# VH-VL binders against Arf guanine nucleotide exchange factor SYT1 (SYT1): the designs that were tried, part 1

Every score and structure here is a prediction.

Target 1, 216 residues: Arf guanine nucleotide exchange factor SYT1 (SYT1), of Saccharomyces cerevisiae (q06836r405to620)
Amino acid sequence: SRRSSSIVNALSSFVNLRSSSLSSSRQQHLQQQQQLQQKLDVSLEDLPPVPAPEFSDSCKDFLIKLAPYGKFIGIILTEKDDEFKKNCLNYLLTNCFEFKNDPLDIALRKLLMFLELPKETQQIDRLIMAFSFAYYKAQKSYSKKKGIECPWSNADQVYFIAFSLLMLHTDYFNPNNKSKMTKHDFVDLVHNDKYSGGNEIPMAVLTYFYENVTAK
Structure headers, positions and changes below count from the first letter of each chain, unless a header shows other numbers; antibody chains are not in Kabat numbers.
F, E and O are the ipSAE of ESMFold2-Fast, ESMFold2 and OpenDDE, as the mean of both directions, binder to target and target to binder. V2 is 0.75 times the mean of E and O plus 0.25 times the DockQ between their complexes.
[cut] marks letters that were taken out.
Atom coordinates printed by the task and the answers are left out, and those that the model quotes come from them; centres of patches stay.

## First folded at step 4 (VH-VL)

Design a1 (from u6 with heavy chain S52Y; framework fv_umesolerbart)
Fold by ESMFold2-Fast, scan of step 4:
Structure a1 (fold): chain C 216 residues (1-216), chain A 123 residues (1-123), chain B 107 residues (1-107)
Amino acid sequence: as target 1 above (216 residues)
Amino acid sequence: EVQLVESGGDLVQPGGSLRLSCAASGFTFSSYSMNWVRQAPGKGLEWVSFIYSSGSTIYYADSVKGRFTISRDNAKKSLYLQMTSLRAEDTAVYYCARDYDFWSGYYRAFDIWGQGTLVTVSS
Amino acid sequence: EIVMTQSPATLSVSPGERATLSCRASQSVSSNLAWYQQKPGQAPRRLIYGASTRATGIPARFSGSGSGTEFTLTISSLQSEDFAIYYCQQYNNWPLTFGGGTKVEIK
């Protein structure tokens, strides 16, 4: 329950990417998302009371009612292990976000530009797992349509890499951490994990992730 | 349209130095990581060095570490290999090769290669 | 480093025949394997990446298979233009490593 402003601030800076690494259309999309996110810069207590789920016939109906809550929708939908809210989160990530042509780090940044990262570990876990499932599904569909192999083996692999990127960012930008994770440490951590499929990720891709996440 | 052109290969004596260049055209050079690959006469391919798109991350084969320096100039769309303390074993055709571009969505190995430039190290 | 071993060193085949080339990694490289074709006096040309994905413009007679440590490149009906040296390459670990090559020549 403690507000960890330092950790939240370090993780929020994760959305900062080098402009030269983005295509002009993708860069414009991310800039537009940033502008929209800043317009929704309000506190939860400034908003109307959260509507009760039992008065909604569908996830779409409930999400329409949650629209005024903007960046807090992720926090609201992950507050506890609730089947209806899980279905609404999955609906949101599948139908209201576009991930099919996004690298994982950019897709994760896109998520965090629109949805505030929860403070509690269980809520973060639910959000990132739902994101990983939606991202994997979008990538698999896109790869099939283009007739190319999907670079991801399954949603668990996506989850492992996405969470590893968040951990790297927190470790690297924590001013109290004197022993920063090196590129070799990051590659070793990820690439030696056969259970989560980290060993299946090419070295050049891991190098890209490290460089992009640690960029200022 | 998309091409890489190497230059700078020459005959040099053992212990000498040489700088190779690779000029890129027809694509956004700054978005790609780049590699140098060499091939000794009648022998197979040997990876030499890697440089990330921004120039911040660099890797070398053990055989050249401490003697060769890879660099790039994204404004000039050029890749370089500074070679020092050259040995007879460094005699090879040197290729530059285009590597990972995150915009492709997938790692595709070396899709574009230069024509190669010959370096001969002999007394 | 990961050692890539190609076999046979030389494969003698007639036009129209099937050619099967093998590549073995000293440790698992998942599916992070590419195949290249090199003709005399030319730079290598990428044929396959991700162990089994054909590069754009590569004829359907070329196919790749395998994962982990055992990989194969198959040319289903060899054409005169296919006589060349073929290299496998792993991009799973640093340093990047190539196989010694398989020369496909006319019988």
Scores: ipSAE 0.007, ipTM 0.594, lowest interface PAE 8.8, mean pLDDT 82

Design a10 (from u6 with heavy chain R108G; framework fv_umesolerbart)
Fold by ESMFold2-Fast, scan of step 4:
Structure a10 (fold): chain C 216 residues (1-216), chain A 123 residues (1-123), chain B 107 residues (1-107)
Amino acid sequence: as target 1 above (216 residues)
Amino acid sequence: EVQLVESGGDLVQPGGSLRLSCAASGFTFSSYSMNWVRQAPGKGLEWVSFISSSGSTIYYADSVKGRFTISRDNAKKSLYLQMTSLRAEDTAVYYCARDYDFWSGYYGAFDIWGQGTLVTVSS
Amino acid sequence: EIVMTQSPATLSVSPGERATLSCRASQSVSSNLAWYQQKPGQAPRRLIYGASTRATGIPARFSGSGSGTEFTLTISSLQSEDFAIYYCQQYNNWPLTFGGGTKVEIK
């Protein structure tokens, strides 16, 4: 659809225009934007009822209907284990976000700058899993095009690290948490993961992620 | 041309101090973590210290903790190693080496090495 | 610290022969292992990283294999310029540690 393509393209352009450098100043700006979103007292319950997808809806058609819900689109698309909504989320992440030139921590911050993190663990898992799959595909394609080795083994490894970064951020910036995760604790947590390949990530990469996530 | 050039190696007495420098050229220095590696005459390689791209994460080998300080100046594209309380066992060629760069997707330690600078600790 | 043990300490090989160098870690380093070549009076040169990935410009006769605690560097048809000392290095845990080296010399 013409109108949905325009809306999707506008959002994508805005996201891409903001993504430029890895400086400390940029990390501070992203942090400030996240804090501003958290201070907004508008909840999904304050908005009109979310429309149900119609049988004839494409992912584009449904995303047009969800455009007024903005930051809540991630919550809406992950509410249940639903194939159509999962396909709509994958479409959104593929066509409205550009991750190929982003390190994982910056890509994750970009995602969360535009989509509010769900409250339920299963919804968080669906969102971060879809993100990790889209990120991995973008990285693998970019690496192949440039003739360089992809730094990631598979989407599950990306998912594990992305989730670990989310946990680190939550732990570090939660005022009710009296015992903050140290750099050593974070490295040990990731390196103890035998199943997802966390143990395969170099120490230098993990220390880089720790520094960037904990920067204020 | 990607290049690292060490300087500052000298003959010093035990208990003395010395500052080593490493000048980077041909790449974006501020995007890379850096290391110091040493090699005693006729011996193998020994890792000395690590500093992250921003300078906020630093690690040392136990043999140099409390005596050596690694630092960097990204504006000057330079890496430093301040050595104090030098011992005969610190006699070695000191190499600066470039580490991981996430943007290029390259992994492993030390893809680019300098020529080394000799430090001799002797009375 | 993780101790890296290389064997043999010295390997005598004729040109054109296959050379196999071993590196053992005291605990798992996954695939976070690099191999370096050092010639007399020169800085080390990275050959392999990630246990099996050849660095740019490194000839195809060099190959790395292994994971966990057991690693091998193979030179399939040794050339005259390959006589050097070879070091393995883990970058899985701090502190970073090197093996003691294997000297490849002409028979």
Scores: ipSAE 0.000, ipTM 0.456, lowest interface PAE 14.7, mean pLDDT 80

Design a11 (from u6 with heavy chain Y107F; framework fv_umesolerbart)
Fold by ESMFold2-Fast, scan of step 4:
Structure a11 (fold): chain C 216 residues (1-216), chain A 123 residues (1-123), chain B 107 residues (1-107)
Amino acid sequence: as target 1 above (216 residues)
Amino acid sequence: EVQLVESGGDLVQPGGSLRLSCAASGFTFSSYSMNWVRQAPGKGLEWVSFISSSGSTIYYADSVKGRFTISRDNAKKSLYLQMTSLRAEDTAVYYCARDYDFWSGYFRAFDIWGQGTLVTVSS
Amino acid sequence: EIVMTQSPATLSVSPGERATLSCRASQSVSSNLAWYQQKPGQAPRRLIYGASTRATGIPARFSGSGSGTEFTLTISSLQSEDFAIYYCQQYNNWPLTFGGGTKVEIK
């Protein structure tokens, strides 16, 4: 309860407050906050040295110690394949974010509004995989509460789509890339992936994702 | 409360043109993808066309490609189907139907249908 | 295009009996399958979506099952208002496709 005063809990409360707005207002607020995050010019090296976890630390204890690092928490927790930091990341994504009512693209945008995307590929993978497990768990719980079958088959399917959305964004908004991925190309790419269950996603849903990622 | 109301069906000669309209009320029209579905007299249902919530993505059944144009006006909460080069086999009741809600995040089919408007193509 | 095949074309049943309708897809549609009921002179009404989820307001006697290519709609205790034509529809791939329909009529 007293640990609820950390910046992690404050960010969670703020995210939950903002996520309940009307769809167009909600998108505008999320985009505005994402723009503000991008304009912050503080680097991790400008902050005091990152504390190492102590033997007696719980995930909550360590996350409280990391609160001053704000947007860099994702980078810190994914720096290497470490079980304790992985558990802390899972705790953060499960208890400090609300994804149950969010379409995947909005949930991903919400994540990246508060946590800076790592630069190294393995770190991006760890972050997005942990996000995908938390998102899938939230969607499954929400579907059960509503008496509706969960639209997602498993966390790996969510991961594949989330990663594909990140790649689409990068490809589409790169000024040097003159051959942008079309809606048809994106749908074909996803639907040809039977291993991760991309072929199970309805065409209308993929169309929705393409339009919203490439808009504005 | 949630309703779709169609209009514009008429008797038209082969080669003619006709514009169908579908007026939405009781829900946020701009959040939903929309479809046109037709049914020839005494026959089954046939999907005709899809338009995404923003209007940016459009799909057509092969039988109507190049002849029909789907469009929407989110400010007026209306869906349209412009039909040209009409043929006898286009004779059908045309339904508008509500599809995916992008904010719900659930994969679902047509939950709300209009009552249909009859298009008869005959000399 | 994915071809949807419904069987039988006509099903004759007595009130109170169980009716089982089949729908087969020419390739997997996962669980992205819906069932509709249509009465003469009326628009179709959605009964089931996601292969097994009952739409709001649909009586518990209607149930859907299946995944991939084989699907069934079951009406456990048929009532007089259930005599209608039933259509399955896949919404997994473009173009969207419907089955040919199964007419449920009184024996």
Scores: ipSAE 0.006, ipTM 0.538, lowest interface PAE 11.0, mean pLDDT 82

Design a12 (from u6 with heavy chain Y106W; framework fv_umesolerbart)
Fold by ESMFold2-Fast, scan of step 4:
Structure a12 (fold): chain C 216 residues (1-216), chain A 123 residues (1-123), chain B 107 residues (1-107)
Amino acid sequence: as target 1 above (216 residues)
Amino acid sequence: EVQLVESGGDLVQPGGSLRLSCAASGFTFSSYSMNWVRQAPGKGLEWVSFISSSGSTIYYADSVKGRFTISRDNAKKSLYLQMTSLRAEDTAVYYCARDYDFWSGWYRAFDIWGQGTLVTVSS
Amino acid sequence: EIVMTQSPATLSVSPGERATLSCRASQSVSSNLAWYQQKPGQAPRRLIYGASTRATGIPARFSGSGSGTEFTLTISSLQSEDFAIYYCQQYNNWPLTFGGGTKVEIK
């Protein structure tokens, strides 16, 4: 609309410009810079108290209020099992990110380049679940427009693979873990999961995901 | 526009060695995983080897494991198959085939094939 | 390894007739199955991937169906240029494997 929030539109334009205009190498480079900057930058504790949503706030209104919190928006929106904040997160991921032309690992990297990963398991779950839903919708829509088969069966399958990739990264780069998951172990573990549809993903695709996640 | 051209096929004696090359043009070679597929005269297709886009993941058919080495040079846009300890049963037309595009996330099987290069292993 | 079995080995049909080719996997390959056409002296050409998705430039008379272990390639109205050998291929598991081929020849 013409009355679309200027700040939400600016955030959407910024995310889409960075996501759709950048080459793969530049996206990886910016992701590395973002990760390093997160280590050196202010913490959430250094910022003013997070505003509570007002009864009259739309998701757009609340996201405008959260814009100054930048990378912490994901942490803020997943702090509690809150329906309004869940809807705001879904709005953000659907309207301010572009995932349609991204392989899952690149889309996940894009998400984490802009939103800091929460530390609590329940918050991580909420973020990755919302991401997986948005990603699946984008892929389904894109494949329909292109007249090609969507490689993903459903959002739950995307969630399983995305979370597996996140766990692989954590396992592989944890200095305290002396027994790293091998490529063979990862592919076998994921590909043998019939409940979550991991068995439907070609082994070549899973080996690609392993390589990208474990690359420095 | 998109093209793969194999070369290096020759007549070699059992126990010999041979290096096959596959030159890519018309696409971003470094984005794709690649395969070698062979076909013995009058027989069906047999997958030989896989190499990921970066070159870090490699797989071989059991029949060639330990004897063949797949490699790639992304700067030269070329795929290679170094064959050693060749046997009569390795006689075949060898095709290079384009596989998965690591940046697209869409797996489409082997969409582009070279014309093939004939390897004959005979005394 | 996953064994791919194609039947029949040879199919004799007249132009304009319907041809149905079968491919069976020894264990589930989901929808990760492709069909290729090969004419004498030529490299294989991809027809179908993902069990049912027609590759760009492939005529509408070619259609693929199936999932898991049973797959079918159908040519609805055979043209003279369709007489060739057809191979199915699974790309679900390592090693990648092909069927033995079905030769479609003129009756």
Scores: ipSAE 0.007, ipTM 0.597, lowest interface PAE 8.9, mean pLDDT 83

Design a13 (from u6 with heavy chain W103Y; framework fv_umesolerbart)
Fold by ESMFold2-Fast, scan of step 4:
Structure a13 (fold): chain C 216 residues (1-216), chain A 123 residues (1-123), chain B 107 residues (1-107)
Amino acid sequence: as target 1 above (216 residues)
Amino acid sequence: EVQLVESGGDLVQPGGSLRLSCAASGFTFSSYSMNWVRQAPGKGLEWVSFISSSGSTIYYADSVKGRFTISRDNAKKSLYLQMTSLRAEDTAVYYCARDYDFYSGYYRAFDIWGQGTLVTVSS
Amino acid sequence: EIVMTQSPATLSVSPGERATLSCRASQSVSSNLAWYQQKPGQAPRRLIYGASTRATGIPARFSGSGSGTEFTLTISSLQSEDFAIYYCQQYNNWPLTFGGGTKVEIK
């Protein structure tokens, strides 16, 4: 029902467990991003070898063992197409992050503030899929509790928009890319994918996402 | 609206080569991993090859390793399978399939399939 | 590789009756199991993924169950359009593997 105090304490240094509002959330995330990047500015090679999960480990047990790896937990849990590690990632994103009060761009920023983005495309995909599932579940639960309409049609739509936002961020902040994706390019990208429900997102919302993701 | 269309299937001699193409439309091709799956006449489905959305990760079935090469061109929204050293047992309908399953958290359940293209390897 | 075994090879069922199809994995695939329907002359169509989740647009009469090594696809009230071959597929491990298929004949 509730978060385990044990895992909350073990992972609090690496994940944002504070409740947030729209305006204050942005300020909080910017401050936390600077602080955590300074603390966790090390390479995975500088850390001890990653332990293998034991047969008797629960997801909680294994995540506690991974706590010292901090920002690399996402990379570790997505390294292979592995059921146990996928379940651990889902546990982490469902129980150790709070997404219910967050718009998607803020939730994505929160994720990437605490977990380093993998370099391999398949690992990025596994991370963003798991994030989108957890985010949609949190949004649906929150909407039901408040008696309001969920702004998201389904988890597939969340995944498509989240991945599009990630691609926008990567494209926009790549110093080797001299031709940045424009607001118009982003809106066209999203609205051209009818299968994933991108055309269902209002232009004002996509404009909001573009402005926030491209902000420093 | 969302479609995959294969082409390139033909009759070819044993030891020959053939290139299959798969044209995607109605979705953001560059965001999806893709697969080739084949089906011999009167037989079941056999997975052939996988390519990640960027093209950086590739896997092959043991039966085709060293003979087949999967590739993609995201700008052209196309998937390819270059087949060399073809054998009679490669005779099959070849399907391209979109690799997407968000709810499972894994990519490998195919949600969109092309209509297939027939490759016949015979003397 | 993980071997997927489907049974029976052929199932004859009258319209309106229940059809139950089995799929067994040579080792655990957790819930990473999909079911496909293939009609003569057509490409396969995804019915179920994650062992029990019905794909968008698939009628409620189709349901999947099971985990680990034993899985079942059930069609609760068989319609004439359900004449087809059904395949299970594991996506827990590389290489991806399919079952041999079960042919459902309407009598």
Scores: ipSAE 0.000, ipTM 0.433, lowest interface PAE 15.3, mean pLDDT 80

Design a15 (from u6 with heavy chain Y100F; framework fv_umesolerbart)
Fold by ESMFold2-Fast, scan of step 4:
Structure a15 (fold): chain C 216 residues (1-216), chain A 123 residues (1-123), chain B 107 residues (1-107)
Amino acid sequence: as target 1 above (216 residues)
Amino acid sequence: EVQLVESGGDLVQPGGSLRLSCAASGFTFSSYSMNWVRQAPGKGLEWVSFISSSGSTIYYADSVKGRFTISRDNAKKSLYLQMTSLRAEDTAVYYCARDFDFWSGYYRAFDIWGQGTLVTVSS
Amino acid sequence: EIVMTQSPATLSVSPGERATLSCRASQSVSSNLAWYQQKPGQAPRRLIYGASTRATGIPARFSGSGSGTEFTLTISSLQSEDFAIYYCQQYNNWPLTFGGGTKVEIK
């Protein structure tokens, strides 16, 4: 019951930080203002209703119709557990993003630079899972072309690490969290995962990810 | 309502094949790893196989390795167990069970079980 | 593989009494241990996970304790609905393994 406390707390803080306007700290207020200034000055509610998929002949056609929704495309494609929208998300991540030469932390940052992270837990999971599959596929293909071994064992390993990096970012940069995850805590968390192969990731690689995520 | 429903259990001859299915509803199937667990008549529980949420990581009990194949179709919200070279010792009720959820931080504490489907291997 | 040993095989108790069930692992499983209840003709129901955390909806009379290799499930003030077979399970190492079960019956 102590093992997962940091993950549960980080997730709760992440959901609240994304959803809540209840921040009373000066630093949180300034961060919110900076984020608002940096993005398009509209919300999803201000845009026309999302076109129904039945008016589209293919995933490509539907994605073209979604172009005006910009950063909200990830939210739209993960709204429900829908096969057509899932296929469209997979198409988007495979054909519209280039991940082959990117370290996982850079690829994740690239994803979140173009697609706004959903607020709902299940939607975040769908987005990061689809991303992890596309990233693993690109890495495996690229490694084969270069004649080197793929550093990733499978898509589940990528998913676990990607999600751990997202939790680290949330934990580290939440002003309400006074007990920040240390480098040792992060390495221990990842290495304690025998099931997705987190224990197979070299300490040097995890140290690299920790330093890069916490540097900004 | 969160539920798992198994099907496909039947009477088969030794050396035969059978495919079991497990239909999930009421939760995001693609977010959970899944397991097959069996129970011979009047005996205890025996873990059979594991598959991760994406389908990329798979484990088997030594007793079934090379004979059984676990798979999943996340779009159809279904889990499968393809059984070949069946033996009398494989006679059991087969349960599908929900396992790992990263968000909860707990591993392999099976929180949701199906009702089970009976496989009988005899001549 | 890790062998899980449950004792006793059968425990006879009267309603209102305390039942104590033991589970031993052949090597350390940390706190990665779950307890399940199974009634005839039914699928198992999870009672405890993480050695000591009660699952949602499980009455307070059920409590789990232990870590490493020695674990205990305690049922305080046993009720008629508690007569069932109880299994422990480790999820620390592959393959996953269950104990042989303890049958709790009326004295």
Scores: ipSAE 0.000, ipTM 0.436, lowest interface PAE 14.7, mean pLDDT 80

Design a16 (from u6 with heavy chain D99G; framework fv_umesolerbart)
Fold by ESMFold2-Fast, scan of step 4:
Structure a16 (fold): chain C 216 residues (1-216), chain A 123 residues (1-123), chain B 107 residues (1-107)
Amino acid sequence: as target 1 above (216 residues)
Amino acid sequence: EVQLVESGGDLVQPGGSLRLSCAASGFTFSSYSMNWVRQAPGKGLEWVSFISSSGSTIYYADSVKGRFTISRDNAKKSLYLQMTSLRAEDTAVYYCARGYDFWSGYYRAFDIWGQGTLVTVSS
Amino acid sequence: EIVMTQSPATLSVSPGERATLSCRASQSVSSNLAWYQQKPGQAPRRLIYGASTRATGIPARFSGSGSGTEFTLTISSLQSEDFAIYYCQQYNNWPLTFGGGTKVEIK
């Protein structure tokens, strides 16, 4: 629907402000990012109390109410193991994001440009699981439409790779971690996981995921 | 038409150097990993080197490590192989071959090959 | 490195017969295996990738099967244009490696 794009548009100002720095030179990127980080570094505690959903609210109705909370919507919808909020997150990721043409690492980056990553492990798991289901559905649909084979076997495989990429990013860009995971270590760790289907992903693809995630 | 055209093959003396080029056309060169594969006269295929779409990841066969350097220029849509300290066993037809499409997220082996360029190392 | 072993080295067949080519990996390569056809004076042509997926434009008489360490390329009814050398290649591990080739020749 057309109204589904209004939630994405509410978040786009944050993404657009951050993304504009990426279109300039390296020096300009650093200058702009310093200013944008200060402007965008608003705590959820600084905002009015999050409204509770009304009995009559659809997921769309509640997401519209959450639009002013922008980047915090992911944190809000994953705060507790709540069926209605889980349905709202699934609606957001399925109808308000476009993943069909995206490699997994780019789709994950897109998600995290719009939604701030939660700090609690359980919330991160809920967000990334919902993302993985939405991504898999989009990829399967797109592959069928294009008459090509879907590179992903199921949503659980997507979840495993997406979470591995997130952990790699966290590990690699943590200034307190002086011993970074090497490309070889990452590829071996993921590719040797037969239970999660990591072995089905060619090593060249995993190498590219590593390269892209650890890039500037 | 998707096409790869190699050039630069020549007769060189042992210990000499050569630079091979591969010109790409008909596709978005910057989206694909590229490879060099060689074939000695009357022998089988041997993978030589790999370079990622961005150029930041590079691999070599043990037989050429320290002597060959793979590089690419995405603006010029060209792949290169700088060969130094050439040996008689480096005599082969050198093919460039298209690898992984970064944006599709899937590697399907070498779908496009050039016609090859002959390198002969002899005294 | 993963060693790819092809057998037989030479296969003599008559037109219309079935040809079966084998490729063995020294370690598991999952389904990350391709087959190529090479005719004299020409570059290799990709026939199959992902062990069993036929490349665009490749005739239905070519089929691939297998996973892990044992792979087979089958040509169900050999045509005159199919007499060539066939190579398998693993793209599971670095370095990438090819088999030694199987020459399919007219009997």
Scores: ipSAE 0.006, ipTM 0.524, lowest interface PAE 11.9, mean pLDDT 82

Design a17 (from u6 with heavy chain S104T; framework fv_umesolerbart)
Fold by ESMFold2-Fast, scan of step 4:
Order: sequence, then structure tokens, then C-alpha cells
Structure a17 (fold): chain C 216 residues (1-216), chain A 123 residues (1-123), chain B 107 residues (1-107)
Amino acid sequence: as target 1 above (216 residues)
Amino acid sequence: EVQLVESGGDLVQPGGSLRLSCAASGFTFSSYSMNWVRQAPGKGLEWVSFISSSGSTIYYADSVKGRFTISRDNAKKSLYLQMTSLRAEDTAVYYCARDYDFWTGYYRAFDIWGQGTLVTVSS
Amino acid sequence: EIVMTQSPATLSVSPGERATLSCRASQSVSSNLAWYQQKPGQAPRRLIYGASTRATGIPARFSGSGSGTEFTLTISSLQSEDFAIYYCQQYNNWPLTFGGGTKVEIK
């Protein structure tokens, strides 16, 4: 089954409760939660050794074993390019997160509220790529059920925009960066990218994303 | 109709270079990870290289690392394999192959294959 | 690299009989195992993925089983078009690796 584990269901429940409203006050709460997660000083090295998966483990079984590692699950599942761990990450993002009613920026903040962003570029890439496929799948399924056109062309377009938003947040809130990316810089950078379909996103939507990501 | 068509196979002398192309049609190419797989005459299948849907993640078999370069052009719906320093043991039919589960991007079980293009490395 | 070993190298069977093909991995690949069929002069065709899931359009006489290191492909009522070479492939670890193949030929 999709929801057989109480621990997996608990993670899903907390994520869904925090995303049930799209009001500005709730968006501010999600931003606060994301910032608090990133400021925590507990490291993976402070915890017991991570268990290795047994060959008989299902994705559910291994995720149950990883539940006590909480925010580090994303780091653990992206450490290497491993298909079993990729399948576990995909299961987590598909069954424990709800993205169908979320704008991309809110969905990304929801992800990072629960999963710590890796420091290695390849691990960040794996996490955001998996998130983008899960988000696109949820959006397309929901749009079909509602009889409306999906606003996203494909998962790679979602990946490009999601990564751009992550880089914007990192750039804007880095105290060592004395030259911040402006709204004009961001909109022009993304909208000029025809390769990844950034030019297909309306400028008003990109302006909306910029304002939400940089809000305090 | 979903289709992959390889081209560029030729007779090349040892030490030479060759570029293979794979043209995709009938599906959203930019949503799928792609692979190159080769097969020497009368022998089995050997995986050569992988490229993710965005092009950001690339892997090679040890036998070709440093000599072959995989790339893609999503606007042109094409996959490429640039081969350099070719050896007799690189003689094979080269197939391009599509990863199955585009929604998750994590199944490397190939559902669509091209017809193959023959590369012969001989003096 | 994970080494995939297929046995037997050749299997001689009569039409209507059951063929059983084995694939062994040098270390656990979970259920991340696919089976392909290849006929002379043709590209491979995917039969099974996830060790036991039949690909769309593949006849019910093909079935896959196993997990970890030991896998089996079974063809229950072999038809004339089933005489081919069969390959297993793991996609649990990089690099991706194939078995050496099992040739199913007419007795």
C-alpha cells in the first residue's frame, strides 16, 4: 500500500497540515520554518551511523529505518547515484508530500522545510531533480482530473525554474554577497532561457516568484 | 509514433574520431534520460554512457571514460556521442535507448531503442 | 562494477515447453533488474522491469521473479517467435551492467 507506515504517514500529515492554506500569513509561516531548519546546528555526524539497506528491504522498509534521521533523509538518499536510494526518494516525494495544490515556490519551501539541502552540487541536483519530477507528475495528474491544461510543459522546465528559485534564495540571503540579484536580473535571466522553456513562463509569474522568494 | 534513429556509424582507423547522432520523434525528448549501449559483432550488450533529461548528470563506462563524450540538444531533440582515440575493441553496433519512467526519472530499464548504427575500427 | 551472470549460455527447447532462464548478480540489486529479448538483426526489446513487472504489450507467458542476487525469467508455453537471445540488466548501481545472454534455440 501507499500509506502503510505510521512514521511515513506522520511526515506526510505534518507536511499537508502546513500547506493546507495559501494565505500570506501561512506563506510567511512556511518561510519562517524553512529559515529555522537551515539555522539548526545539529549535524548528521552527531547522530548514530546510518543503517545500510538490506537487499530484501522495500522502499517503505528503508524509509521507516531512516525516519529517525528526519531532515537528513534527503542527504542520505542522494549521497551516491544509487537506484535503490533514488527509488526510495521518489517514493518519499510521491507518497509523503502533497504538491498538487501548491505553486512551485511554496512546494519547494515545503520540501526544504522537512529536508535539509545538501552542500554538494551533485546531491542538490539529485534532490531537486527528484522533486521536480514528483511536482510535475502531481500537477499534470491534478490538471487532468480538473479538466484544465497543465501550466508546465515538462519536468525539465520545472527543474530549471526550481533550481533558479533555489539559487535566487541563496544569492539574496547570503550576507557575504554584496551585489544581490534584482527582480529585473532574475526575470531577464529566466525569460531569456529558451533551451529550458523559461521563455514560456509569463513575466508576471516570474515576478510573483521573485517577490515571494525574497519576502521577509 | 515513438522513434529513435541513430546515424554516423562508419569505418574508422585506430586512433580516429567519429560522432554518432540519435534523432528522437514522437515524444517529449527533454523529459527523458538517454543512454548509449553497444554490441560487438556476435557478442552481448554493453552499456556505454548515460545523460540525464536536463544534461546535468553524465556517467560513462570505464572502458570509454576520457575518450567518449555524451551530449544532448533538447531543442533539436538529438542525442550525441563524440568518440575519440578509437580502438579495435570499440567496433560495435551502437544503440541509443530511452529510460522507461519519465515521470520519476529513476528506472534505467530501456523501453525504446534505435535500430543501431555500426562503427568498425580497423586498419 | 556489478557482474551479471546468466545461465545456461544456451537452452534448447521445443515449442509449447517451458523455458527457465537464470540471472545472478555479484551483489544485491534489490528489484532493479530488467529482461530484454533480442532477435537476429534487431534491436533489443524490453520484456520485464522491476524484476517482475511485464512491459506493456508483452504476452502473459513471460514472467519474471526474484530479488537481491537471484533472478529468473520464465516462458511458460514457448512459441516459435520466442526463439531469441535474452539479456538481464541491473540498474541498481553505476555502471549499468548486462548479463552475457542466454540463447533460446529450437530443439
Scores: ipSAE 0.000, ipTM 0.431, lowest interface PAE 17.3, mean pLDDT 81

